# Miniprotein binders against Probable L-asparaginase (ansA): the designs that were tried, part 34

Target 1, 322 residues: Probable L-asparaginase (ansA), of Deinococcus radiodurans (q9rrx9)
Amino acid sequence: MPASLPRLALIHTGGTIASRPSPDGRGLTPQTPPALPGLEGVQVSEHQPFNLPSPHVTPAHMQQLAHLIEQLAGGHDAVVVTHGTDTLEETAFFLHLCLPAGLPVVLTGSMRHAEEVSWDGPGNLLDAAQVALCPQTAGRGPLVVFGGDIFDARTVTKVHTSAVDAFGGYPGPIGRIDRTAAGPQVHYFARPEPRPTFRPVTLERRVEILYAYAGWQGEGYAGALERADGLVIAALGTGNLPPELLPLIAATDKPVVLATRTHAGPILPVYGYAGGGATLVEAGAIPASFLNAHKARLLLLVLLNLGASREDIRRVFTQGVF
Key: E = the ipSAE of ESMFold2; O = the ipSAE of OpenDDE; V2 = 0.75 times the mean of E and O plus 0.25 times the DockQ between their complexes.

## First folded at step 17 (miniprotein)

Design M1 (from B10b with F35W; at its last look DockQ between E and O 0.93; V2 from the best seeds 0.00; counts 0 for: pae E 2.2 > 1.5)
Fold by ESMFold2, look of step 17:
Structure M1 (fold): chain B 322 residues (1-322), chain A 80 residues (1-80)
Amino acid sequence: as target 1 above (322 residues)
Amino acid sequence: SKVTITFRVDSPEEARKILWEIIFLAWKYGAEVEWYITNGKVTFWIRVNDPEEAERIAEEIKKLAEELGLKVEVEVREKE
């Protein structure tokens, strides 16, 4: 049989990588997807389910994207998604939760637009495609490629508002792509853990995030709890809150997940003062493991839409089943 | 080499009775799990690397289904 070419699906969703100064002078807007430079011997199909700046992307858009990727899986060896950088890590994590790990899916974007000197769009896009087509990438689930680094969807986050190397997270990238005289070289340092593929039919449940700060007495908690099916609190340090939150958390059987407002590290519920993490977990709060608040929100949203009980939700978060 | 365990339940309502136990069972063995709906039935698909673990998973699924009063046929296939 004749050798067949690799088949890559390129899905554009918008962001700075697709943006130019708008004709009305009000700033950058998504307009035209970038071209994929210099990739010989690959059959590329292009798709654009939406064209949005990433602050406009919602979990419904993420589910739409997941459905499109599943429709394309039978006809493709890999998928690359271009996406705005402000919520890229949330889309990556949603896809991680809701797509099987077999088909490579790589997300990327840019910090600069096409009219800027040294814009990073073409390099990031080519890197993403080459990572997605690398045989070692299969089975790792959705990944983020940015500035030559390969990131796990669970831990990647945007750590700078404007720097070209804006992506990081703790512990950091799980791989690297570099260009050498012999061509692109992909090297992985870690393999993601196996996990279930979650398949919510709807996303109608509601999850809100509250942010803890010095002197917070629970303002906004009652209203958020009333509106929501579950809450995430970006708590202090290892998962501590002001004492006023303890009775509020104890009074509900709705899931309340503790993430941290701290840049890195897991929830460690070890403090025994009123509002200390140990007291909050005893009262029923669920530690978010190492997930930040907005990723914990996505996981909780998915689990609630699958009808998970509070105990099932606790087991998923605490045992790391994601 | 991958081994695939497959079983089907008669409805989404029946799937919800067993879903979380299947998820946690698969996690216990480091297996991937997914499910999908076809013609009103729900098929579960579990993959592991070790054939001996696949047989243990299949046995545990049969016992769990029996405890829940669910009619299932568990199929185990070697996958390259």
Scores: ipSAE 0.490, ipTM 0.823, lowest interface PAE 2.2, mean pLDDT 90
Fold by OpenDDE base, look of step 17:
Structure M1 (fold): chain B 322 residues (1-322), chain A 80 residues (1-80)
Amino acid sequence: as target 1 above (322 residues)
Amino acid sequence: SKVTITFRVDSPEEARKILWEIIFLAWKYGAEVEWYITNGKVTFWIRVNDPEEAERIAEEIKKLAEELGLKVEVEVREKE
């Protein structure tokens, strides 16, 4: 029997990769999705559940995307998602939490639009497709591909606002794709760990992020705590705060997750001064480990919508197996 | 070949009682865990690499279910 052609689902969501100058002169807006560069011997289906700038993408859109991917999984060998870069890491992480690890899903985008010199979209899209269809990609869960680098959804972050190499993070990419005369070469430097697939039915719970700064006395904390079901604080360094936050965190039964505003590294609750990480954790704060604030928010959001207790949430964040 | 443990719970409410225990159990063994809700019933899948571990996990699930007063049917299947 002729070997069945590999089947790729290409899902367009908008972003810079689909953006062009608006006819009305208002600037760049998502318009026509990019065409997949010539990928011979592959059956491609195209989908566009929405066409949004990534700042307009919500967790509800991420859930819709997850459901679409699950629907397509039975008829496809791999999935590529084009997305705006501003929240791409959040969508990727949400999909990482909510999709089975066995399904090849690769997210990509572009930092340049189609009318710019050296548009990065086609190259990223081709890389993403070739990575997604690579047999070695199976079982790794959702990945981000940008500039030939392959990133883990847990660790990838946008590190530059305008550079073509906009994605990075600690420890960095887990793989690389390069094109040679002989074809694409994919190499991985890491293997995935076993993880649960979280399947929240609803995303009605509310999680807000507060950002720590020098001289912060807890402004905005009371209002956020009143509105939200849980909080993430982008704290200083290894998870330290001004002393005024200590009694505020101690006074709530809602989950308060300590992340860091620092670009890289874990929360380490070692400092014992008032507002130091050790005192905050003693007061009930939950360390986010290596997750940045916006990813910690998504995990907390998912866990809350699954009915996790504060102690369950603490255990999940502490174990770090997601 | 991954061994899959499958068990069902009669309602989402019942599933909530055991969900986190199953997640933590799966983590203990480095197993993957998934669940789906279909027609009000929740089906859990735990995938493990070691058949012997699968049997241990299955027994622990049965014990947990009993302790929680849940009736669960646990099936262990090797994927060919």
Scores: ipSAE 0.315, ipTM 0.736, lowest interface PAE 1.8, mean pLDDT 91
ESMFold2 (binder alone), look of step 17: mean pLDDT 80; pTM 0.751

Design M2 (from B10b with V33T T38Y; at its last look DockQ between E and O 0.90; V2 from the best seeds 0.00; counts 0 for: pae E 2.2 > 1.5)
Fold by ESMFold2, look of step 17:
Structure M2 (fold): chain B 322 residues (1-322), chain A 80 residues (1-80)
Amino acid sequence: as target 1 above (322 residues)
Amino acid sequence: SKVTITFRVDSPEEARKILWEIIFLAWKYGAETEFYIYNGKVTFWIRVNDPEEAERIAEEIKKLAEELGLKVEVEVREKE
């Protein structure tokens, strides 16, 4: 007894996949969404809540997108989102935090534009649609599909500025889609996990990011702290900072989340010198677990907008409740 | 085969008192959780596969609500 055809919502938001050279010669601009290449037996609806290069996307846009996806959930089996690649991983993580896991949502984009002979848009878009409709995808929450790899929203990141194979992160993809004569083959290497869904009403809180470097004396810290409801610091190695930061972190009631500027790995607060991670955590800093700085910022933003206390925030980050 | 635990509190202010305890309780059991606001009240949903875990979660919610001075009615339904 096959039911009606699968129903896919295709949501376009902009990016290189939607871009062409401008008629005025000033470079690429988002213009028209790509056509979904041959996907037989699927009812597709198309939506465009905004049409932006991804550097122009904000958390407010991400929330708007989350609301649209929830409106579409009752009438669709899966959602694909096209998105520019510079902030795609942030939108994916925001949706991971704010949408229930039941409806498959797959984000993708392209590194090349439609007028390039080797452009990657059609393959990524078809892969995303087929992954989104795969029964094994249900319950996994939002995913990123790029170059045949399937990535978890919590860990995926853009690791190269220009290569077609631009997405990675640690530990890497959680699955793969490959083409065969019998059709697409989707394989996952991890099981889906239950998680909370966060539903902030507004996103009015402010979270700023500071970046640590050799010789940093805390430049920018006081101003950021004054403007923000919480801070994220992209710290050194396993979560270490120059000694000047220790008394500054000890002196504030605001949450200060410690991520790493290192490409991969968790915050491990093991060093006891002034500014070592153990001293920072003892002073009240919150380890970001495996989240990079910009994903830690999004989680902190969501928690602050839900009225979380500093202690609740610490528990979410350190126990990995996301 | 999911079992759903549902309960409601009378306001967003009351929800803030219990929200994080509910999230962490559900996490301990590996449960899905969500909540939403409707008509000024906040409804919580927790989903697990095991009916015995659902009953344990429901009892812990009742205990937490009592400790916080909240009046809640907890409903447990097996998915149809």
Scores: ipSAE 0.546, ipTM 0.847, lowest interface PAE 2.2, mean pLDDT 90
Fold by OpenDDE base, look of step 17:
Structure M2 (fold): chain B 322 residues (1-322), chain A 80 residues (1-80)
Amino acid sequence: as target 1 above (322 residues)
Amino acid sequence: SKVTITFRVDSPEEARKILWEIIFLAWKYGAETEFYIYNGKVTFWIRVNDPEEAERIAEEIKKLAEELGLKVEVEVREKE
């Protein structure tokens, strides 16, 4: 039987990779999605559920995207998603939480637009497609490919606003793709861990993020707590706050997750001064482990919409199995 | 060969009673979990690599269901 051609679903969502100068002179806007370059021997289907700058992407859009990917899964061997870079890590992480690990899904984008010198879009898109179709990619869940680096959705973060190598994080990429005369070479440095797939039906629960700073006395906390079903605080260092936050956290039954504003490293509740991580956790705060604030928000959002108790949420974050 | 454990719960409300227990149970065994809601029925999947572990998990699910007063049909299938 003739070996059936691999089937790739290419999903365009907008972002810089699709952006060009607007005819009205307002600046760059998402327009025509990029073409997939130079991929021979693959059947490609193209989809565009929306065309948004990534700052306009919401969890509802992420859920729509997850649903589309699941619909396409039966007819495709892999999925590539083009996305704006500003919230790409959030979409990738949401898909990581909500899609089964077995389906190859690769997210990519560009830091340059099509009219710039050395547009990075085509290279990233080709890399993403080749990674997605690589047999070793199966079972790893959603990945981010950028600049030849392959990132885990759990750990990837945008680390620069303008550089072409804008993605990084701790511990860094889990793989690499390079193109040679012999073809693409994909290498992985890590293996996926078993994880649950969360399938919230609705995303109606509200989670807000507060950002800690020197001299913060809890401004905005009361209003956020009133509006939201849960909070994430981007705390100082290993999860420390000014002393004024300790009684505020102690007074609520809503889940308050402690993340860090620091670029890398875990929450470690070791400090015993007022507002120190140990005192906050004793007061009921939930350490986010290695998740940054915006990813912690997405996990909390998913868990709340699944009806998780505060204790269930604490257990999920503590075990770190997601 | 991955062994898949499937069980069904008759309502989302009933499923919520056991959901987190199943997730945490699966984590204990390093298993993957999925659930799907269709027409008010919730189907759970647990994927494990060890058939013996699959049987243990299946028995634990049955016990948990009994303790919660839930009727669950548990099937263990080896993917060929």
Scores: ipSAE 0.341, ipTM 0.756, lowest interface PAE 1.7, mean pLDDT 91
ESMFold2 (binder alone), look of step 17: mean pLDDT 77; pTM 0.715

Design M3 (from B10b with T38R N49W; at its last look DockQ between E and O 0.89; V2 from the best seeds 0.00; counts 0 for: pae E 2.7 > 1.5)
Fold by OpenDDE base, look of step 17:
Structure M3 (fold): chain B 322 residues (1-322), chain A 80 residues (1-80)
Amino acid sequence: as target 1 above (322 residues)
Amino acid sequence: SKVTITFRVDSPEEARKILWEIIFLAWKYGAEVEFYIRNGKVTFWIRVWDPEEAERIAEEIKKLAEELGLKVEVEVREKE
């Protein structure tokens, strides 16, 4: 029997890659999704569960996307998701938490729209498809492909607002795709770690992020704590805060996760002054390790919706592999 | 070939009692763990490469279930 053609599901969600100037002159809006550049010998199915600018994407949309991907998994060998770049790393991380690692899923987008000179969309989309269909990609779970770089969903972050190479993070890409006359070449520099697949049924629990700054005295903390089921604080450096936050964190039974506003590096609870990371952890704060604040929020959101206790959450953040 | 350990819990409430222990057990062995809730029943899948590890994990699951007062049938399947 002729070897069945590889089957790719292409899921469009909107973003700059689908954006054009609005006919009303209000600016760029998501419109027609991009066409996949010619990929010979591949059967492609196209889906569009929603068409949103990525700032409008919510965890509920991410869950809808996860469910769609799971539905398509039985009939496809790989999945590509086009997405707006502003929250792409959050969607990728959510999918990383909620999808089995075995299914190839690659997220991509563009920093230029289709009417700009040197539109990066087609190249990124072709790269994403070729990465997704590459046999070495299997078992790595959701990945982000941008500018030929292949990123881990845990570590990837948008590092520039306008550059075509807008994605980075610490430690950086885990692979590369390049096109030669002989065809695409995919190389990986890392292997995936075994991880759980979290499948929260609902996302009703609420997690908010607070951002630390010089002279912050806890403004907004009380209101956030009242509304939310858990908090993430984008703290200073290795997880330090102004001294005013120490008694506030000590006074709550809700999970408070310490992340960092610093671009790279872990939370390290080593400082013993009031509001220093060691004092905050002693007071009950949970260090987020290497997760940035918005990814820590998504993990906390998932864990809370699974009914995790504060101690379970602490244990996952400090000892877990995800 | 990955060995898959499968077991079911009859209620979401009962599943909550064992869920985190199963996750941490899987982490201890470097195993993949999945669960799915359908019609009030939770099914767990743990995937390991080593058959001997699969048996050890299965025994630990049974012990955990007994300690929690849960009746769990654990199936170990090797996919050829």
Scores: ipSAE 0.624, ipTM 0.867, lowest interface PAE 1.0, mean pLDDT 93
Fold by ESMFold2, look of step 17:
Parts: structure tokens; C-alpha cells; sequence
Structure M3 (fold): chain B 322 residues (1-322), chain A 80 residues (1-80)
């Protein structure tokens, strides 16, 4: 029996991959979505819910994108999303939290624009489409494909401001795509795992991030607490803070999540000095596990909009229920 | 094929009463869990490979709903 052609939804959102020098000479702006090169025998539909540089993307845009992907699921075998690289990892993580795992969704972008020598847009796009259509990709949820590497949405992060191979994270990619004489070859080193799908109705709650530094005495803490429904602190090392933060956290009646300002690694609340992570957790702070501050913010935002109690939030973060 | 456990509650407010226990129950069994709002009701779908685990999950859901004063219909389907 002959099979019908694979059906791919290509969703453009902007970013350098869609950008060219502006007519007014002020720099790059998103303008024209990129074409998908060299993919025969695939039925492609194209969509553009918004056309933004990624610093302009908000969680509301991410929710809009999630809704569009769910609308397309019944008519497509896979989805590719083009996205600017500065917040791509945040959109990927939001989709990971809010979309079921069945339909392959692959996000990508580029570090160079179409008018640069050796621009990376076409390769990243083709790789993303081929990964999304690969049978082994089903059930893994949203992934990021960049420079031939396949990344888990929970750990991927942009690790360089300008290098073409700008994406990494710890422990690193979970798979790879290479092209051979027999066609594209996709390899995974991690198995898909079941996870909950979270579906907040609104994203009205506020979560603010505070950044720790040597000599911080809690400047900005009270104001952030007043404005927000929960806080994330990018703490020092394994989750330590200057001593002045301990009484502030102890008096806080809203969720406070400790992430790290460190490049990689989990929160390990083992230090007992004033402001050491053990004292902060005893005072009520919630370790962010291995999530960086901006991903911890997105998870906390989703949980607050679902009406999670502080104890439910603690269980999700500490048990890794995401 | 996965076994699907389906149940619904009459409103989003009732769903909130049971939501987190359903999420953590599914996690305990390594099961997928989703929920959707349709026609003002909230439907939960939990998917697991082992039919015996599906029956245990369904039984635990019925007990949780009883404890919370929620009237639910729990369905277990091998294929949907």
C-alpha cells in the first residue's frame, strides 16, 4: 500500500533567520520568513502567528504558539518552529510544559542572516524538518535542533553570544543528525520519559527574577516581592546567598525558588552558614533542581496560574515533575 | 498499545481540588497525564502501558474523588 506524503507544519515567529538589514539602515529586523530548502516528498503548510525578534517574545506569545500547534496536530505529522535565538530556549521549555508529547515539535533558528557568507539558516531548517519527521522523534516532546545537535528543552541554553555553534547546556545534546549517502541519520542517546502536560487558562500571575552578587544586602527584594506572586533568585553556586537574605526569605509568604547564577549544575542545599542553601530551604525556599533562573521562572509561572500551593510547587521542582 | 484512563469533573474549580494529586499519582506510575477544558468541563487523560497499573490508577482516582466529594465517571480503554 502506498503511504500518503508526510505533512509538515512550518511555523515562523521571526528572529535572525527571518531578518535582513532594515531599509532605514538601523540594523537587522525580522522581515521575510526563510524558505525550507531541499525537502522533496513532504507536504508543507506555512504559518506565521507573529514576526518578532526573540527579545520581544513573551509567555503570552508562547501560549499563542502552543494553541496554534494543538490546532494543527490533527492534520500534520510534525511541526517545525523558527524562532530568534535569545529566547528560543524559553519558548521550547514553555512548549515542553504545555504540549502533549505525541506530535513532534522542533524549534530552530540561526546565528547569521540570509545575506551573510555561510549563513546557517538553511542547514538548521533542513535538519529541524528531518528530525521532526524521523519516527524516533515521536513521543519526545519539543526539541531544539541547532548545528546538527538535538537538545532537550529542559537543559538547552544559548552559551555564546555570537558563535555559530551557540547552543549547549549541561549535560549537552541528547541526539545528533548527520547526512550520509543513504540520507539523514538521526541518533538519540536518551529515551523519552512521561511527563505531565500543564494547561493554564491564563498567564496573569507575575514572577520576578532577582540576581545574587557578592555583597548583596537584599536590594530590590521588597519591591519585587510586592509586585510578584512568586520570586526566582539566581543564587550563588549550589544555592547560597549573602546572610542578609535569610531573614528576608524567612519572612516571605510567597513562593521563592532558588536557581543558580552558575553556568551549570543543580541546586544542592548543603551549606549551613547564614545564607547557606540548607538554611534557605529550612526558611522556606524551594530548590529549582537543574533549571536555570529563566526556566524556573516559566515553570513557577505555569504552576501559579494553575493554582498550585507552595507545597505542590515544592514537589514539582524537587521531584522533577516536568 | 497504551491503556487510557479517562475521567471528567464538572468545572475548572472542581478540577483544581484533584489536579495535583492526579499529576503526582501519574508520576508515581510513570504515566502520561493531560487535561483539557471542553464544554465547561475538565477531562483528564492518563496513559500507561500496563493494564494492571491502569486498573490500580483508576481505583485510586475513584478513592481520591470520593474523599474530595467529587462525582466522577472513570473509564479505562485499551484503545481510543
Amino acid sequence: as target 1 above (322 residues)
Amino acid sequence: SKVTITFRVDSPEEARKILWEIIFLAWKYGAEVEFYIRNGKVTFWIRVWDPEEAERIAEEIKKLAEELGLKVEVEVREKE
Scores: ipSAE 0.466, ipTM 0.815, lowest interface PAE 2.7, mean pLDDT 90
ESMFold2 (binder alone), look of step 17: mean pLDDT 77; pTM 0.711

Design M4 (from B10b with I23L T38R T43V; at its last look DockQ between E and O 0.64; V2 from the best seeds 0.00; counts 0 for: pae E 6.1 > 1.5, pTM E .782 < .8)
Fold by ESMFold2, look of step 17:
Structure M4 (fold): chain B 322 residues (1-322), chain A 80 residues (1-80)
Amino acid sequence: as target 1 above (322 residues)
Amino acid sequence: SKVTITFRVDSPEEARKILWEILFLAWKYGAEVEFYIRNGKVVFWIRVNDPEEAERIAEEIKKLAEELGLKVEVEVREKE
């Protein structure tokens, strides 16, 4: 009997990979989605729910994207999403939280645009499609593919503003795709882990981020608390703050999640001086595990919209249930 | 040798009462968990490798549902 072709959904959202110099001379703007280089024997459907530079992408756009992916799941074997690189890691993590792990979903973008010599769009897009269709990819949840590296959505981050190899994170990639004369070769060196899927109906809750610095006395804390249902603080080192923050945190009745402004590493609340991480956790702060501040914000946002109690939120973060 | 526990709760409102305990229970056993709304009910799928753990999870779900006053249908199926 005739075999059916693999079915790939290609979803474009904008970013540099879709951008060209504006006709009015004011810089790059998203215009035309990139062409997928030919994939023999694959049925491709194309979708464009929005066409945005990634700084314009919001959690509402991420939820719209998650809903579209779920609508496409019954008719497709894999999904590739093109996305601007500034918030790509946030969209990837949101999808990780809110989509089941079974359907391969691979996000990518580019650091260069189509009119640049050696632009990276076509290679990243082809790599993403081939990773998404690889049988070994099933069950891993959303992934980011960039420069031949395959990244876990929980840990991937943009680590350079302008380098072509702009993505990294701790502990680094979980796999790689390389091209040989025999074709693409996909290799994973980490196995999938079980995890929950969260399904908020709305994203009406508000979560704000505050950034710690030397000499910070809590400027902006009260205003952020007034506007938000929960806070994330990008703290110092292993989760320490200047002493003025301790009484502020002790007095708040909303969740306060403690992430680090450090490039990598977990919150380790071991210091006992005023504002040391141990004192902050004793006062009610919730360690963010390995999540950076903007990923911790997304997780907190999702949990608040599911009606999680403060204790449920603490358990999710501290036990790594994501 | 994956084993799937499927259970259904009558409404999203009732599912909210048990949701977090199900997520933490599944996490305790290293199980995958997902849930969906189907025909007005909420369906939970929990997948685990060990049939003995699946039976323990199913019994804990039934006990938890009784404690919360919920009516649930629980099914345990080995994949053959």
Scores: ipSAE 0.117, ipTM 0.642, lowest interface PAE 6.1, mean pLDDT 88
Fold by OpenDDE base, look of step 17:
Structure M4 (fold): chain B 322 residues (1-322), chain A 80 residues (1-80)
Amino acid sequence: as target 1 above (322 residues)
Amino acid sequence: SKVTITFRVDSPEEARKILWEILFLAWKYGAEVEFYIRNGKVVFWIRVNDPEEAERIAEEIKKLAEELGLKVEVEVREKE
């Protein structure tokens, strides 16, 4: 029987990779999706559920995207998603939480638009497709591909605002794709961890982020707790805050997740001064471990919408069951 | 051949009692867990690579359910 051609679903969501100068002179806006460079021997279906700059992408859009991917899964061997870079890591992480690990899903985008010199879009898109269709990619869940680097959705973050190699994080990429005369070569340096798939029905719960700074006395905290069902704080260093935050965290029954504003490294609740991580955790704060604040927010959002208790949330964050 | 363990609980409230125990159980065995809420019922799917491990997990689920006072029917299916 002729080996059935691999089937790739290409989902366009907008972003710089689809952006061009607007005819009205307002600047760059998402317009025509990029074409996939010639991928021989692959059947490609194209989809565009929305066309948004990534700052306009919401968790509701991420959920719509997850549902679309699940619908396409039965008829496709892999999925590629083109996305704006500003929130790409958040969408990737949401998909990591909400999609089965076995489904090959690769997110990519570009830092340059189609009219710029050395547009990075086609290369990233081809890399993403080749990674997605690689047999070794199966079981790794949603991945981000940029500049030939393959990133885990849990750890990837945008580390530069304008560079073509804008994605990084700790510990860095988990794989690499390189194109040779013999074809694409994909190599992985890590294996996926076992994880659940979370399937919240609604995303009605509200999670806000506060950002810690020197001299912060808790401004905005009371209002955030009034509005939100949970809170993430991008704390100092290993999860330390000014002393004024300690009584505020102690006084709430809502989940308060302690993340870090520091680019890399875990929350370590070791400091015992007022507002130190140990005192905050004793007061009921939940350490986010290695998750940055915006990813911690998405996990908290998902867990709250699943009806998780504060103790359940603590267990998930601390045991790494996601 | 991947073995799938399936069980259902009658409500989200019941699911909350067992959900995290199932997640941790599956994590312990390196199993993949899927669950969804449909028409008020919660369905759990646990995918295991080893049939012997699947049986162990199934028994642990039954025990957990019993301890929590939940009535669950656990089905173990081998994908042909």
Scores: ipSAE 0.024, ipTM 0.439, lowest interface PAE 4.7, mean pLDDT 91
ESMFold2 (binder alone), look of step 17: mean pLDDT 78; pTM 0.723

